VH-VL binders against q0aze0. Designs and how they scored, part 277

Target 1, 268 residues: q0aze0
Amino acid sequence: MKIILVNNRFKENTEKKAQEIAGQLSALNVEVIIDNGLDEPYAGTVDFIMVLGGDGTMLRAARRYGQRAIPVLGVNMGTVGFLSNIEINELAEYLPLILREEYSLEARMMLEVAVFQQQSLLTRVFCLNELLLRSNSPRMLSFALEISGQKLEPYRGDGLIVSTTTGSTAYSLSAGGPIADPQLDAFIVTPVASHIINKRPLVVSPEREISLHLLEEREAIIGIDGQIKMDFGAENRVLIKRAPHPLLMVNLKAKPFFTSIDRSLQRQ
Key: E = the ipSAE of ESMFold2; O = the ipSAE of OpenDDE; V2 = 0.75 times the mean of E and O plus 0.25 times the DockQ between their complexes.

## First folded at step 13 (VH-VL)

Design V2 (framework fv_bermekimab; at its last fold request DockQ between E and O 0.88; V2 from the best seeds 0.81)
Fold by ESMFold2, look of step 13:
Structure V2 (fold): chain C 268 residues (1-268), chain A 123 residues (1-123), chain B 107 residues (1-107)
Amino acid sequence: as target 1 above (268 residues)
Amino acid sequence: QVQLVESGGGVVQPGRSLRLSCTASGFTFSSYGVHWVRQAPGKGLEWVAAISYEGSNKYYAESVKGRFTISRDNSKNILFLQMDSLRLEDTAVYYCAKDRIYYSKSFYGMDVWGQGTLVTFSS
Amino acid sequence: DIQMTQSPSSVSASVGDRVTITCRASQGIKSWLAWYQQKPGKAPKLLIYAASSLQSGVPSRFSGSGSGSDFTLTISSLQPEDFATYYCQQDNYFPLTFGGGTKVEHK
C-alpha cells in the first residue's frame, strides 16, 4: 500500500506529526511519501492520501491529486474547518479501518479552469472551492459572463466568483452568495461589489460551461482557491467547467454538514 | 495579416443555386464564429446567417430559412453559404465577417470583414 | 425579430460638430448593441461593441451609451473622415438585426 501524507511546511507541529505517522505506517509495511509542498506532486501510483491540517492544506492536495481518483482523508489538527473528517487524536483508532479499506467515499465536484491568451492555452488548473476574477486597479471591471452560449447583461464592478458547492462557505459567502449543500453538484456565480443592481448570485447546473472575458482594457487578476493568482487582461479568456473527476473524500466518522455548520463558521 | 476573401458571386437566374465561399487567413479560423451579411444595392445591412466556431450551432435570418445553408470546413479555413431557390430580393453584395471573441458559442460583434461578392440577376 | 430603429435617417453636419445618433430596439436587448461605420464601396467597420466599449483603433471621439432599448452613438467633434453611414446592430437575440442606417453627410 502506498500513501501520500500532505502537510504544510510552515506549520511546525504538522511537520513533526507527519514524521510520526510516517514512522507508524512504515512499521506496518506501508510505503509513505511526504508532500509538504516543497517538491513537485508525487507522480507514481498511490492508494490513499492523508491530509494533515486545515482546509487550506486540503485545497492544495485537491489541486495536486484530486483528478487522480484517489481517496483523500482530511485529518484535523486543531483548527475546525469544513473539509476534515477525523481529529488527529482519533487517527490511531481509525487506522485499522483505513488499512482494510473499510470506509465510504463522498464525491465533491471540482472546477476545471482553463485560461487562454490569444487562443493559446496558458494554464489548466483544477480547484475545489472557487475561481475569483477581480480588478487589480482603482477602476472597476466591465466584463462578459457567458453560460453555455447565453450572454448575461455585462457586469460592472470589482469582479466575480465562480464556486463549487464546497466553496459556497468560502469567498462566495463573504460576497453574499448562498450556503450550499456540498452533496449538490452546481456552480455558484457570485458578483463582487456589482454596480448593476439586478445582478444576483446564480446557482447553475454542473453541465454548463462558463466563460469570462473583459469588455474594456483593465488590469485584473484570476485567483484560484485563494492560493494561486495570475494576471488577466483584455486578451485573455477563462473557460470553466466541471472537472472530469470529483475529489473522493474519505468518510470514516459521521460529520453531518447541517449539524456542525454554525460551529464551523464560527471558527473561520 | 488577418483577412477574409469572398468568392462565388455572379449573375444567376431565378430559382437557381449558388455557393459562396469565404477563405480565411492570418488568424485561427477554427476558434471564431463567423457570419454572412448582405447589402442590396442602395440599401442597408441585413444579417443573413452565422455559425459557431466548432460548426454545431447555425442560425439564419427568417428571410433565408429553408433556402440557405451555412457551413464551415475548419481544416481548410473556409466558410460556405449554399444559396438555393434564389429570388430577386436576394440580389446583394454578400460579406463574410469574423466574430471578435474566440471559443464562444455566442456572438459579440464582427471585427473583421471581407470586401464582399456580388450576387445579381439576369433573366 | 427585434426591429432596430435608427434616428435620424440622415444628418447634415460640418467638421467640428457634435453628432448624436440614436437607436431603439423593439424590445430589451440588455447592453448587447454594436455600432458600425460604412463608407461607399467599402465593408463596414466595427466602432463600438457591448453598447459602450470602443473597438481597438477607433478614435476616442466616438462613444456609445445606453442599455435596454435605447442607445446613442456620439461623435464629439466630427472629422472629415467621419462622413459615412452608421448602423446599429443588436446581438442579444437571433436573428441578429441591423438598424436602417444613419447617413452623416456634408452640409
Scores: ipSAE 0.696, ipTM 0.877, lowest interface PAE 1.5, mean pLDDT 91
Fold by OpenDDE, fold request of step 14:
Structure V2 (fold): chain C 268 residues (1-268), chain A 123 residues (1-123), chain B 107 residues (1-107)
Amino acid sequence: as target 1 above (268 residues)
Amino acid sequence: QVQLVESGGGVVQPGRSLRLSCTASGFTFSSYGVHWVRQAPGKGLEWVAAISYEGSNKYYAESVKGRFTISRDNSKNILFLQMDSLRLEDTAVYYCAKDRIYYSKSFYGMDVWGQGTLVTFSS
Amino acid sequence: DIQMTQSPSSVSASVGDRVTITCRASQGIKSWLAWYQQKPGKAPKLLIYAASSLQSGVPSRFSGSGSGSDFTLTISSLQPEDFATYYCQQDNYFPLTFGGGTKVEHK
């Protein structure tokens, strides 16, 4: 068995724990690779991914490995979030199940985000939570939203979020988006500070394609999962669709989503 | 350097057919939807037809539906308008125009136009 | 089909004048309206798209406003080169439709 431990190199406790766990797994004749984000993603085949930390670490793991159909377990290390399944102090208890592959999987839809510049593909990214378009100035953006060839009313505001249902409890929530069942595949399109009061978010079929482009010569920013940032101008266009493969999240312990919402939100 | 050049216009008899061409240069033709727009002498602009950048979707004005066929050859950067069963009311300068936005199945305005080609009729 | 009613059909003006042209759609077209300028013997030129966005290279004296069904093109200070015919065009619905045009001519 080969396992990748994903941690955050900027959090010493996660790095130390990754080393400790690596030692334990090695003693059990498990091959371990530690990914703290410093190097390129491991290109070889692996059987399991263990994410040590919080939601941010999970998002990075998803972007790096989510397209490879590998089981991914979130192990929370004292953070508040929605993407971890067990606590670090529970790992010893569940380790035998992991090694025997006795767990269930939950498929989570990811986004495929393609950013174009002058008809050329600038970058393609798979992400678990959301794509954000926002103004890079105090002035509102004017941009076009197109869904499967249908033109909506031009948006005027600070920006727009296109989120998965998993991402519904992330930035989309802060912007007034709905809380969505993570087991549902859908896009959530949430306006950010629209000039229209109470502009409603859209729930869009995962079969549709979403595209954005600016209608004015202004500078904007594209954000992905709150971790990747790039400039977005008049010559750019972003195309969003469902990723061809979902993230396979490991369920070792029952974690009822809806009963945990209040608890999780109260901690924030 | 972005340019559209229409050709194929001329004098035709009613009921006959004519094929117009529009050759694109200076931009990635295959990435843009394209339109035909005509203008009768001394009259206003009339949208005739549009085709998506991939050529999969075609749209027509009611006045030409069933008679005109829009098509494109992206490998040659050419837009076509096959005009069958021509009528006197089809007399016009025919313009081809590109859409502003690339890789869209919708349309967002026509930012580049050709010089036009004239279609007239003989007795 | 969406009927675009453009007014006035013609306007006589002098250099320096403020010129306003209106376009009304028979039903709501959101903001998907474009304005074109055409000079005699020439192809139309795109001025405004999405009702109020100025096309690159177009002078700032041109502006567009409106949403829904009522739209306006404004030339803040008419210049000699602005004498031409102007057309509105909706692209929210097929078939795409143009207004009847407004000829801006010398007083």
Scores: ipSAE 0.882, ipTM 0.943, lowest interface PAE 0.6, mean pLDDT 95
ESMFold2 (binder alone), look of step 13: mean pLDDT 94; pTM 0.959
OpenDDE, look of step 13: ipSAE 0.806; ipTM 0.906
ESMFold2, fold request of step 14: ipSAE 0.649, 0.638, 0.692; ipTM 0.859, 0.850, 0.875
ESMFold2 (binder alone), fold request of step 14: mean pLDDT 94, 94, 94; pTM 0.957, 0.958, 0.959
OpenDDE, fold request of step 14: ipSAE 0.881, 0.880; ipTM 0.941, 0.940

Design V3 (framework fv_bermekimab; at its last look DockQ between E and O 0.78; V2 from the best seeds 0.00; counts 0 for: pae E 6.0 > 2)
Fold by OpenDDE, look of step 13:
Structure V3 (fold): chain C 268 residues (1-268), chain A 123 residues (1-123), chain B 107 residues (1-107)
Amino acid sequence: as target 1 above (268 residues)
Amino acid sequence: QVQLVESGGGVVQPGRSLRLSCTASGFTFSSYGVHWVRQAPGKGLEWVAAISYEGSNKYYAESVKGRFTISRDNSKNILFLQMDSLRLEDTAVYYCAKDRIYYKGSFYGMDVWGQGTLVTFSS
Amino acid sequence: DIQMTQSPSSVSASVGDRVTITCRASQGIKSWLAWYQQKPGKAPKLLIYAASSLQSGVPSRFSGSGSGSDFTLTISSLQPEDFATYYCQQDNYFPLTFGGGTKVEHK
């Protein structure tokens, strides 16, 4: 068995723990690769990914490895979030199950985000939570939204979020989006401070494609999962689709989503 | 400098054919949809046809359907309008225009125009 | 087809005047309306798109408003270079259609 341990180099405790766990796994004849985000993603084949940290670390792991259809376990290390399944102090208890591959998998839809400069592809990213288009100034944006080639009413506001159902409890929620069942595949399109006060979020089929571009020559910002940032101007276009592969999240411990929503949200 | 230059206009007899060209420069021609718009002498603007950036989608005004064909050569940065079975009512200055952006059959305004080429008829 | 009714067909005005041009679509076109300016012997110039988005280089005295079926172009203070013919155009539906035009001329 070969396992990637994903931690955060900026969190010393996660790095130390990664080293400790690596030693333990090695003693059990498990090959271990540690990914702290400093280097390029490991290109070799692996059987399992263990994410040590919070939601942010999971999001990074998902972007780096999600397209490879590898089981991913979130191990929480003292943070509050939605994406961890077990606590770090529970790892020893569940390690035998991991090694025996006695766990369930939950498929979570990811976004495929493509950013263009005219016809040229600037970047393509798979992400677990959301794509954000927002103004980089106090001025409102004016931008076009197309869904499956249908021209919607132009959006005017601070920005727009296109989120997965997993991401529904992230920034989309803060912007007034609905809480979605993570077992449901769908896009959630949530306005950010729309000029139209009662502009409602849209729930969109994952079979559809979403396109965004600015209607004025202004500078904006594209944000992905709150971690990737890039400039977005009048010559740019973003295309959003369902990623071809879902993130396979490991379920070792039952974690009822709906009964835990209030608890999780109150801790934020 | 972004520029469109029309050519091919002239005097023609009814029922004849004429081919207009529009040469683009100063921008990535293959990235944008383009339009033909005409204007009869002393009259308003009339949209004639549009073609997607890759040339796969073509759209026509009812008045020219079956007679006019829009096409493009992205390797040469040229837009064409083949006009067959010409009629007196086709008399106009013909403009080519660049679309602001194109996405799956949607157009978003014409931000650059050529100087136009005149098509007129002999008796 | 979407019919675009533009009014007035002509307007006489003086420098400094407020000029208002209206455009009505035969059915709802959301905000997908453009305004063009055309001077004699010249090609049209895009002024406003999506009903109210001012294009680069266009003076702020120009403004657009409206959605659905009724739209307005306003020149807050007419300048000498603003005497021209103005056209509205919808691109929500094919075929694309223009208004009949409004000629702004000297009083």
Scores: ipSAE 0.660, ipTM 0.866, lowest interface PAE 1.0, mean pLDDT 93
Fold by ESMFold2, look of step 13:
Formats: C-alpha cells, structure tokens, sequence
Structure V3 (fold): chain C 268 residues (1-268), chain A 123 residues (1-123), chain B 107 residues (1-107)
C-alpha cells in the first residue's frame, strides 16, 4: 500500500505530525511519501492520500491529485473546516479501517479552468472551490459571461465568482451566493460588488460550458481556490467546465452537513 | 496597421453571378469572425452575412439566403462573398468588416471596416 | 428578425449642442447593442458596443445607455467632425440588424 501524506511545511505542528505518522505507517509495511508543498507532485502510483491540516491544505491536495481518482482523507489539526472528516486524535482509532479499505467515498465536483490568449491555450488548472475574476485597479470591470454560447447581460463591478457546490461556503458565500448541498453537481455564479442591481447569483447545470472575457481594456486577475493568481487582460479568455473526475473524499465518520450549517448561523 | 480592402465589384446583368474578395492585413485574420454589410445608394446599412473565425459557422440575412455564399481562406487572409442569381435589389456598396471578438458563435461589434466595393447593374 | 427603430430620422444642431438619439428594438436584446457613425462616402465607424462600452479611440463626449429594448446615444458637446449619420445595431440574435439611421446635420 502506498500513501501520500500532504501537509503544510509552514505549519510546524503538521510537519512533525506527518513524520510521526509516516514512521507508524512504515512500521506497518506501508510506503509513505510526504508532500509538504515544496516539491512537484509525486508522479507515481498511489493508493490513498491523507491530508493533515485545514481546508487550504485540502485544496492544494485536490489541485495536485484530484484527477487521479485516489481516495483523499481530510484530518483536522485544530482549525475546523468543511473538508476534514476525522480529528487527528481519532486517527489511531480509524487507521485499521483505512488499511483494510473499509470506508465509503463521497464525490465532489471540481472545475476545469482553461485560460487563453486569443485562440492559444496558456494553461489548464483544476480547482475544488472557485475561480475568481477581479479587478486589479481602482476601476470596475466590464465583462461578458457566456453560458453554453449564450451571452448574458454584460457584468459591471469588481468581478465574478464561479464556484462548485463545495465552494458555496467559501468566497461565494461572502459575496452573497447560496449555500449549496455538496452532494449536488452545479456551478454557482456569484457577482462581486456588482453595480447592476438585478444581477443575482445563478445556479447552472454542470453540463454547461462557462466563459469570461473583458469588454474593455482593464487590469484583472484570475484567482484559483485563493491559491493561484494569473494576470488577465482584454486579450484573454477563460473557459470553465466540470472536470473529468471528481475529488474522491473518504468518509470514515458521519458529518451531518446541515446541522453544522445551522450551528454556524446561530453563532453569528 | 489594421486594414481590410474589398475588390471584385462592378457592373453586372441581373441573374448573373459576381464574386467579391476582402483582403486583410495588420492583424491575425484567422482569430476573428468577419462580416459582409451592404448599403444601397442613399439608404441605410444592411447586414448580409458573417462567418466564424475557423469558417465552420456561416450566417445569412433572409434577403440573400440560398443565393449568396460566404467563405474564407485563412492561409491567404481573404474573405469571399459569392453572389449568385443577382437581382436589381442587390445594388449596393459592399463592405467587409472584422468583428471585435469571436467567441463560440457570438459577435460583439464590427470594429474595422473596408472602404467598400460597388455592385451595380447594366440597364 | 428584430426590427430596430431609430428616432429621430434627423436632427438639426449646432457645434456645442447636446445631441440625443434613441433606438428601440422590437423585442428584448439585453444590452447587446452597438452604435456606428458614418460620414458621406465613407465606411461606418464603431463608436459603442454592449450598449455603453466606448470603442478604443472614440472621444469621451460619446456615451451610450439603455438595456432591454430602449437605447440612447448621447453626444455631450457636438464637434464639427460629428455631423454624420448614426446607426444602431443589435447583435443578440441572428440575423444581425441595423436601425434606419439618424442624420445629425448643421443648422
């Protein structure tokens, strides 16, 4: 059995814990590769991915490994998020189940993002939460959104978010988007500080192709999961589709999504 | 400098054919949709046809459908309009024009125009 | 086909005047409307696209507004070079269609 342990080298607790867990797994004849974010993703065959940390570490793991159809387990290290399944102090309890492959999987839709200069592909990136288009100057953007080749009313404002349902509780929520059940496959399109009063968030079929381009020359940025930034100008276009493979999240412990949302709203 | 130049206009008899050409320079022709627009003497503008940047989608006004054929040669930077079964009502200056942006069948305005070529009829 | 109706057919104005031209679509076209200027014997020139976006190199005295079916082109202070015919065009539906034109002429 071969496992990748994903951690964040800038969080000292996760680095030391990853070394401890790697030692325990090696003693059980499990091959372990540690991915602390500094090196290129491990290219070889892997059976399981264990993410030690919060939602940000999970987002990086999803971007690096999510298209490989490998089970991914989120292990919380203190900061409770939406993407962890078990706590670090419970790992010893669940480790036998992991090694025997006695768990279920929950599929989470990912975005495939392609950025072009005119007709030429510049890059293709996968993300779990969202793509953000935003202004990189004091001036607002004027931009076109097409859904499956159909032009919508032009947008004017600070930008736009295209998120998955998993991403509905991230930046999309802060910008006024709906909370969505992560078991649904959909795009959620949320304007950022729109000056067009009748622009509401849209929920769009995952079978659609979404595209964005600027209508006027302005300095803009494309952001991916809050972790990757790319310059975006009038010569660029971005295409967004459902990624070929979902992230396969390991479920060892029941996590009642709707109860946790109600509790969060009560604490506001 | 971005430029479009039409040619092939002239005097023709009704019912005959004529082929217009539009030569593009100063921009990447194969990246943009292009249009034909006509204007009868003393009259307004009438959109005639458009073709996508790769040449796979072609669109026509009802007044010319079945008689006119738009095409392009991206290797030579040339747009064509084949006009068959010409009628007196086809008398016009014919302009070619570049679309601002082509994006999966969408058109966003005609930002560069040629100076036009005249098609008229002998009496 | 979408019918585009421009008003007025002509307007008589002096240098410095504020000039307003309207364009009405026979059904909703969102904000997908362009404005063109044409001088006698010359090709049209794009002024405004997407109802309100100013084409590069066009002076800021030109502005566009509207959405749905009613649109306006405004010249805030007419200049001698602005005497011309102005056309609106929708690009939301095929076939693309022009309005009948508005001549802006010397008093």
Amino acid sequence: as target 1 above (268 residues)
Amino acid sequence: QVQLVESGGGVVQPGRSLRLSCTASGFTFSSYGVHWVRQAPGKGLEWVAAISYEGSNKYYAESVKGRFTISRDNSKNILFLQMDSLRLEDTAVYYCAKDRIYYKGSFYGMDVWGQGTLVTFSS
Amino acid sequence: DIQMTQSPSSVSASVGDRVTITCRASQGIKSWLAWYQQKPGKAPKLLIYAASSLQSGVPSRFSGSGSGSDFTLTISSLQPEDFATYYCQQDNYFPLTFGGGTKVEHK
Scores: ipSAE 0.185, ipTM 0.681, lowest interface PAE 6.0, mean pLDDT 89
ESMFold2 (binder alone), look of step 13: mean pLDDT 92; pTM 0.951

Design V4 (framework fv_bermekimab; at its last fold request DockQ between E and O 0.89; V2 from the best seeds 0.83)
Fold by ESMFold2, fold request of step 14:
Structure V4 (fold): chain C 268 residues (1-268), chain A 123 residues (1-123), chain B 107 residues (1-107)
Amino acid sequence: as target 1 above (268 residues)
Amino acid sequence: QVQLVESGGGVVQPGRSLRLSCTASGFTFSSYGVHWVRQAPGKGLEWVAAISYEGSNKYYAESVKGRFTISRDNSKNILFLQMDSLRLEDTAVYYCAKDRIYYSKSFYGMDVWGQGTLVTFSS
Amino acid sequence: DIQMTQSPSSVSASVGDRVTITCRASQGIKSWLAWYQQKPGKAPKLLIYAASSLQSGVPSRFSGSGSGSDFTLTISSLQPEDFATYYCQQDNYRPLTFGGGTKVEHK
């Protein structure tokens, strides 16, 4: 069995714990690869991914490995969030189940985000929460939203968020979007500070293709999962669709979304 | 220089067929939707047809639906209009035009136009 | 099909005049309206897209406004090269449709 331990190198207790866990697994003849975020993603075949940390570390793991159909377990190391399944102090209890593959999987939709400059692809990223388009100047943006070839009224405001249902509790919520059941597959399109009073958040079929471009030259940025940022201008266009593969989240411990939602939101 | 050049116009008899071509240069043809627009002598502009950048979506004005077929060859940078069952009211200068937005299945304005090719009838 | 009605059909004006041209759609087209300029014997030229966005290279004396069903093109100070025919076109619905044109002529 080969697993990847994902942690955040700049948090010393996470790095120390990753080494401790790697030692325990090696003693059980499990091959361990540590991904602390500084090197390129591990390219070899693996059976399991264990994420040590909070929702931010899970978002990075999802971007790196989410399209590889590998089970991913979130292990909380202190902060209650939406994406962990077990606590670090429970890992020893659940480790036999992990090794015997006695767990279920919950699929979480991901976005495929392709950003272009003119006709050239600049980057393709797969993300778990959202793409943000936002003004990077005092001036309002004017931009087009196209959904499966259908043009909505041009947007005017600070920006727009296109999120998954998993991302509905992240920046989309702060911008006034609805909380969505993460068992649903959908896009949630949430305006940011729109000056058009009848622009409301939209819930859109995951089979749609979504695109954005500016209608006037303005300084803007694209944010992806709050962790990747890119300049965005009148020469750019972004295309968004459902990623080919969902993130396969390991379920060892029952975590009912609705019974725990208030506690998880307090962290946000 | 972004350029579109139409060809294939001429004098035909009603009921016959004609194939117009539009050759593109100076831009990535396969990234943009393209249109045919016509203008009868002394008259206004009439949109005729459009095709998406991959060629998967085709749209027609009601006046030509069933008689005209739009197509494209992205490997050769050529747009076509096959015009069957021609009528006297099809007399016009035919322009091809590029849509302004790449990788879109909608239309946002025609920013580059050819100089047109004339289709007329005799007898 | 969406009928696009332009008014007036012609305008007689002098260099320096403010010229306004109106375009009405038979039903709402949001802000998805373009304006084109055409001179005799030449292909049309895009001026305005999305009702109010100025195409690159078009002088700032041209402006567009409106949404829904009613739109205007304004030339703030007419120049000699602006004598031409102007067309509106909706691109919200297929088929795309043009207005009948407005000829701006020298007085």
Scores: ipSAE 0.733, ipTM 0.890, lowest interface PAE 1.3, mean pLDDT 91
Fold by OpenDDE, fold request of step 14:
Structure V4 (fold): chain C 268 residues (1-268), chain A 123 residues (1-123), chain B 107 residues (1-107)
Amino acid sequence: as target 1 above (268 residues)
Amino acid sequence: QVQLVESGGGVVQPGRSLRLSCTASGFTFSSYGVHWVRQAPGKGLEWVAAISYEGSNKYYAESVKGRFTISRDNSKNILFLQMDSLRLEDTAVYYCAKDRIYYSKSFYGMDVWGQGTLVTFSS
Amino acid sequence: DIQMTQSPSSVSASVGDRVTITCRASQGIKSWLAWYQQKPGKAPKLLIYAASSLQSGVPSRFSGSGSGSDFTLTISSLQPEDFATYYCQQDNYRPLTFGGGTKVEHK
């Protein structure tokens, strides 16, 4: 068995714990690779991914490995979030199940985000939570939203979020988006500070494609999962669709989403 | 350097056919929807037809539906308008124009136009 | 089909004048309206797209406003080169449709 431990190199406790766990797994004749984000993603085949930390670490792991159909377990290390399944102090208890592959999987839809510049593909990214378009100035953006070839009313505001249902409890929530069942596949399109009061978010079928482009010569920013940032101008266009493969999240312990919402939100 | 050049216009007899061409240069032709727009002498603009950048979707004005066929050859950067069963009311300068936004199945304005080609009729 | 009613059909003006042209759609077209300028013997030129966005290279004296069904093109201070015919065009629905045009001519 080969396992990748994903941690955050900027959090010393996760680094130390990754080393400790690696030692334990090695003693059990498990091959371990530690990914703290410093190097390129491991290109070889692996059987399991263990994410040590919080939601941010999970998002990075998803972007790096989510397209490879590998089981991914979130192990929370004292953070508040929605993407971890067990606590670090529970790992010893569940380790035998992991090694025996006695767990269930939950498929989570990811986004495929393609950013174009002058008809050329600039970058393609798979992400678990959301794509954000926002103004890079105090002035509102004017941009076009197209869904499967259908033009909506031009948006005027600070920006727009296109989120998965998993991402519904992330930035989309802060912007007034709905809380969505993570087991549902859908896009959530949430306006950010629209000039229209109470502009409603859209719930869009995962079968549709979403595109954005600016209608004015202004500077904007594209953000992905709150971790990747790039400039977005009049010559750029972003195309969003459902990723061809979902993230396979490991369920070792029952974690009822809806009963945990209040608890999780109260901690924030 | 972005340019569209129409050709194929001329004098034709009613009921006959004519094929117009529009050659694109200076931009990625295959990335844009393209339109035909005509203008009768001394009259206003009339949208005739449009084709998506991939060529999979074609749209027509009611006045030409069933008679005109829009098509494109992206490998040659050429737009075509096959005009069958021509009528006197089809007399016009025919313009080709590119849509403003690339990789879209919708339309966002026509930012580049050709010089036009004239279609007239003989007795 | 969407009917675009443009008014006036013609307007006589002098250099420096403020010129206003209106376009009404038979039903709501959101903001998907474009304005074109055409001079005699020339192809149309895109001035405004999405009702109020100025096309690159177009002078700032041109402006567009409106949404839904009522739209306006404004030339704040008419210049000699602005004498031409102007057309509105909707692209919210297929078929695409143009207004009847407005000729801006010398007073």
Scores: ipSAE 0.883, ipTM 0.942, lowest interface PAE 0.6, mean pLDDT 95
Fold by ESMFold2-Fast, scan of step 14:
Structure V4 (fold): chain C 268 residues (1-268), chain A 123 residues (1-123), chain B 107 residues (1-107)
Amino acid sequence: as target 1 above (268 residues)
Amino acid sequence: QVQLVESGGGVVQPGRSLRLSCTASGFTFSSYGVHWVRQAPGKGLEWVAAISYEGSNKYYAESVKGRFTISRDNSKNILFLQMDSLRLEDTAVYYCAKDRIYYSKSFYGMDVWGQGTLVTFSS
Amino acid sequence: DIQMTQSPSSVSASVGDRVTITCRASQGIKSWLAWYQQKPGKAPKLLIYAASSLQSGVPSRFSGSGSGSDFTLTISSLQPEDFATYYCQQDNYRPLTFGGGTKVEHK
């Protein structure tokens, strides 16, 4: 059995905790690879991925390993979030279940995002939450949204978010998008500060292909999961579709989505 | 540098067939949708047909549907228009034109045009 | 098919004049309209796309406006090289359709 431990090198105590857990797993004849985010993703075969940290660490793990169809467990390190299943102080209790493969899996859709410059591919990224297009200046953007070859009226405003259902509680929520059950597969398309009053969020089939490009020369950026940022101009184009594989999230403990949402909304 | 060059026009008899070609250079032909647009002598522009960048989708004006076939060879950077059952009203200069946006399933304006090739009829 | 009606069919103008050409679609086409300029014996040249976006290299005296069914091309101060025929074209629906053209000729 081989397990990847994903952690954030820059968080206090996280490296030490990862090494403690690696020692415990090695004592149980489990091979451990530690991924602190600084090197290339581990290229070999693995049986399980354990993510130590908050939602941000899970998003990074999903981008690196989410397309491999390997079980991924989020272990909370004292932060509050939606993507972890158990707390770090519960790990010892649940470790025998992990090693016996006694858990259920929840599939979460991912986006495949391809960014081009003058028909040359700049990057291809898989992400769990969303792609954001936004203005990088006080001037509003004018841009085209195409859904499976259908052109909508041009968008005028600060930008647009294309989100998974998992991402519905992230950036899309802040921009006025709906809260979606993560068990549904759909794209959520949410305008950012549109100057057209009746531009509403769209809920679109995950079989659709979405593309964006600017209609005027403006300074804009593309953001992916709030962690990757790149410049976007009139010669750029972004293509978005459902990723080939969902992220397989480990469920060891019932964590009711709607209870978590109620708590989060009460705090706002 | 970016160029489209039409060929294959000439004098034909009604009811016959003719194949037009358009050779692309200076850009990545396989990334763009391309169009055929015609113009009868002294008349306005008329859109004839278009083909998507990978060749999977083809579109025709009603006046040519069933008689004309658009196709492309991305390995040779060539666009074709096979014109069957030609009629006197098909007399025109035929232009090929490149769409503005790459890897799109729609059309956003035609930014590069060829010089045109003339199709006329003998009595 | 969407019918595109241009008016006027011709206009006589002098250098320095403001010239306005209109285009009406038989159905709503959103903002998906392009404008082209054609000089005798030459291929058309794209001026404006998406109703109001100026193509690279086109002088700023050309501007487009409108959405839905009614569109306008304006030349703010006509220059000698602007005497030509102008065409609108919708790309919201297939088949794509052109207007009948507007000839801008010397007074």
Scores: ipSAE 0.799, ipTM 0.907, lowest interface PAE 1.0, mean pLDDT 91
ESMFold2, look of step 13: ipSAE 0.716; ipTM 0.883
ESMFold2 (binder alone), look of step 13: mean pLDDT 93; pTM 0.955
OpenDDE, look of step 13: ipSAE 0.826; ipTM 0.912
ESMFold2, fold request of step 14: ipSAE 0.723, 0.700; ipTM 0.885, 0.875
ESMFold2 (binder alone), fold request of step 14: mean pLDDT 93, 93, 93; pTM 0.952, 0.951, 0.952
OpenDDE, fold request of step 14: ipSAE 0.878, 0.877; ipTM 0.938, 0.938
ESMFold2-Fast, scan of step 19: ipSAE 0.789; ipTM 0.904

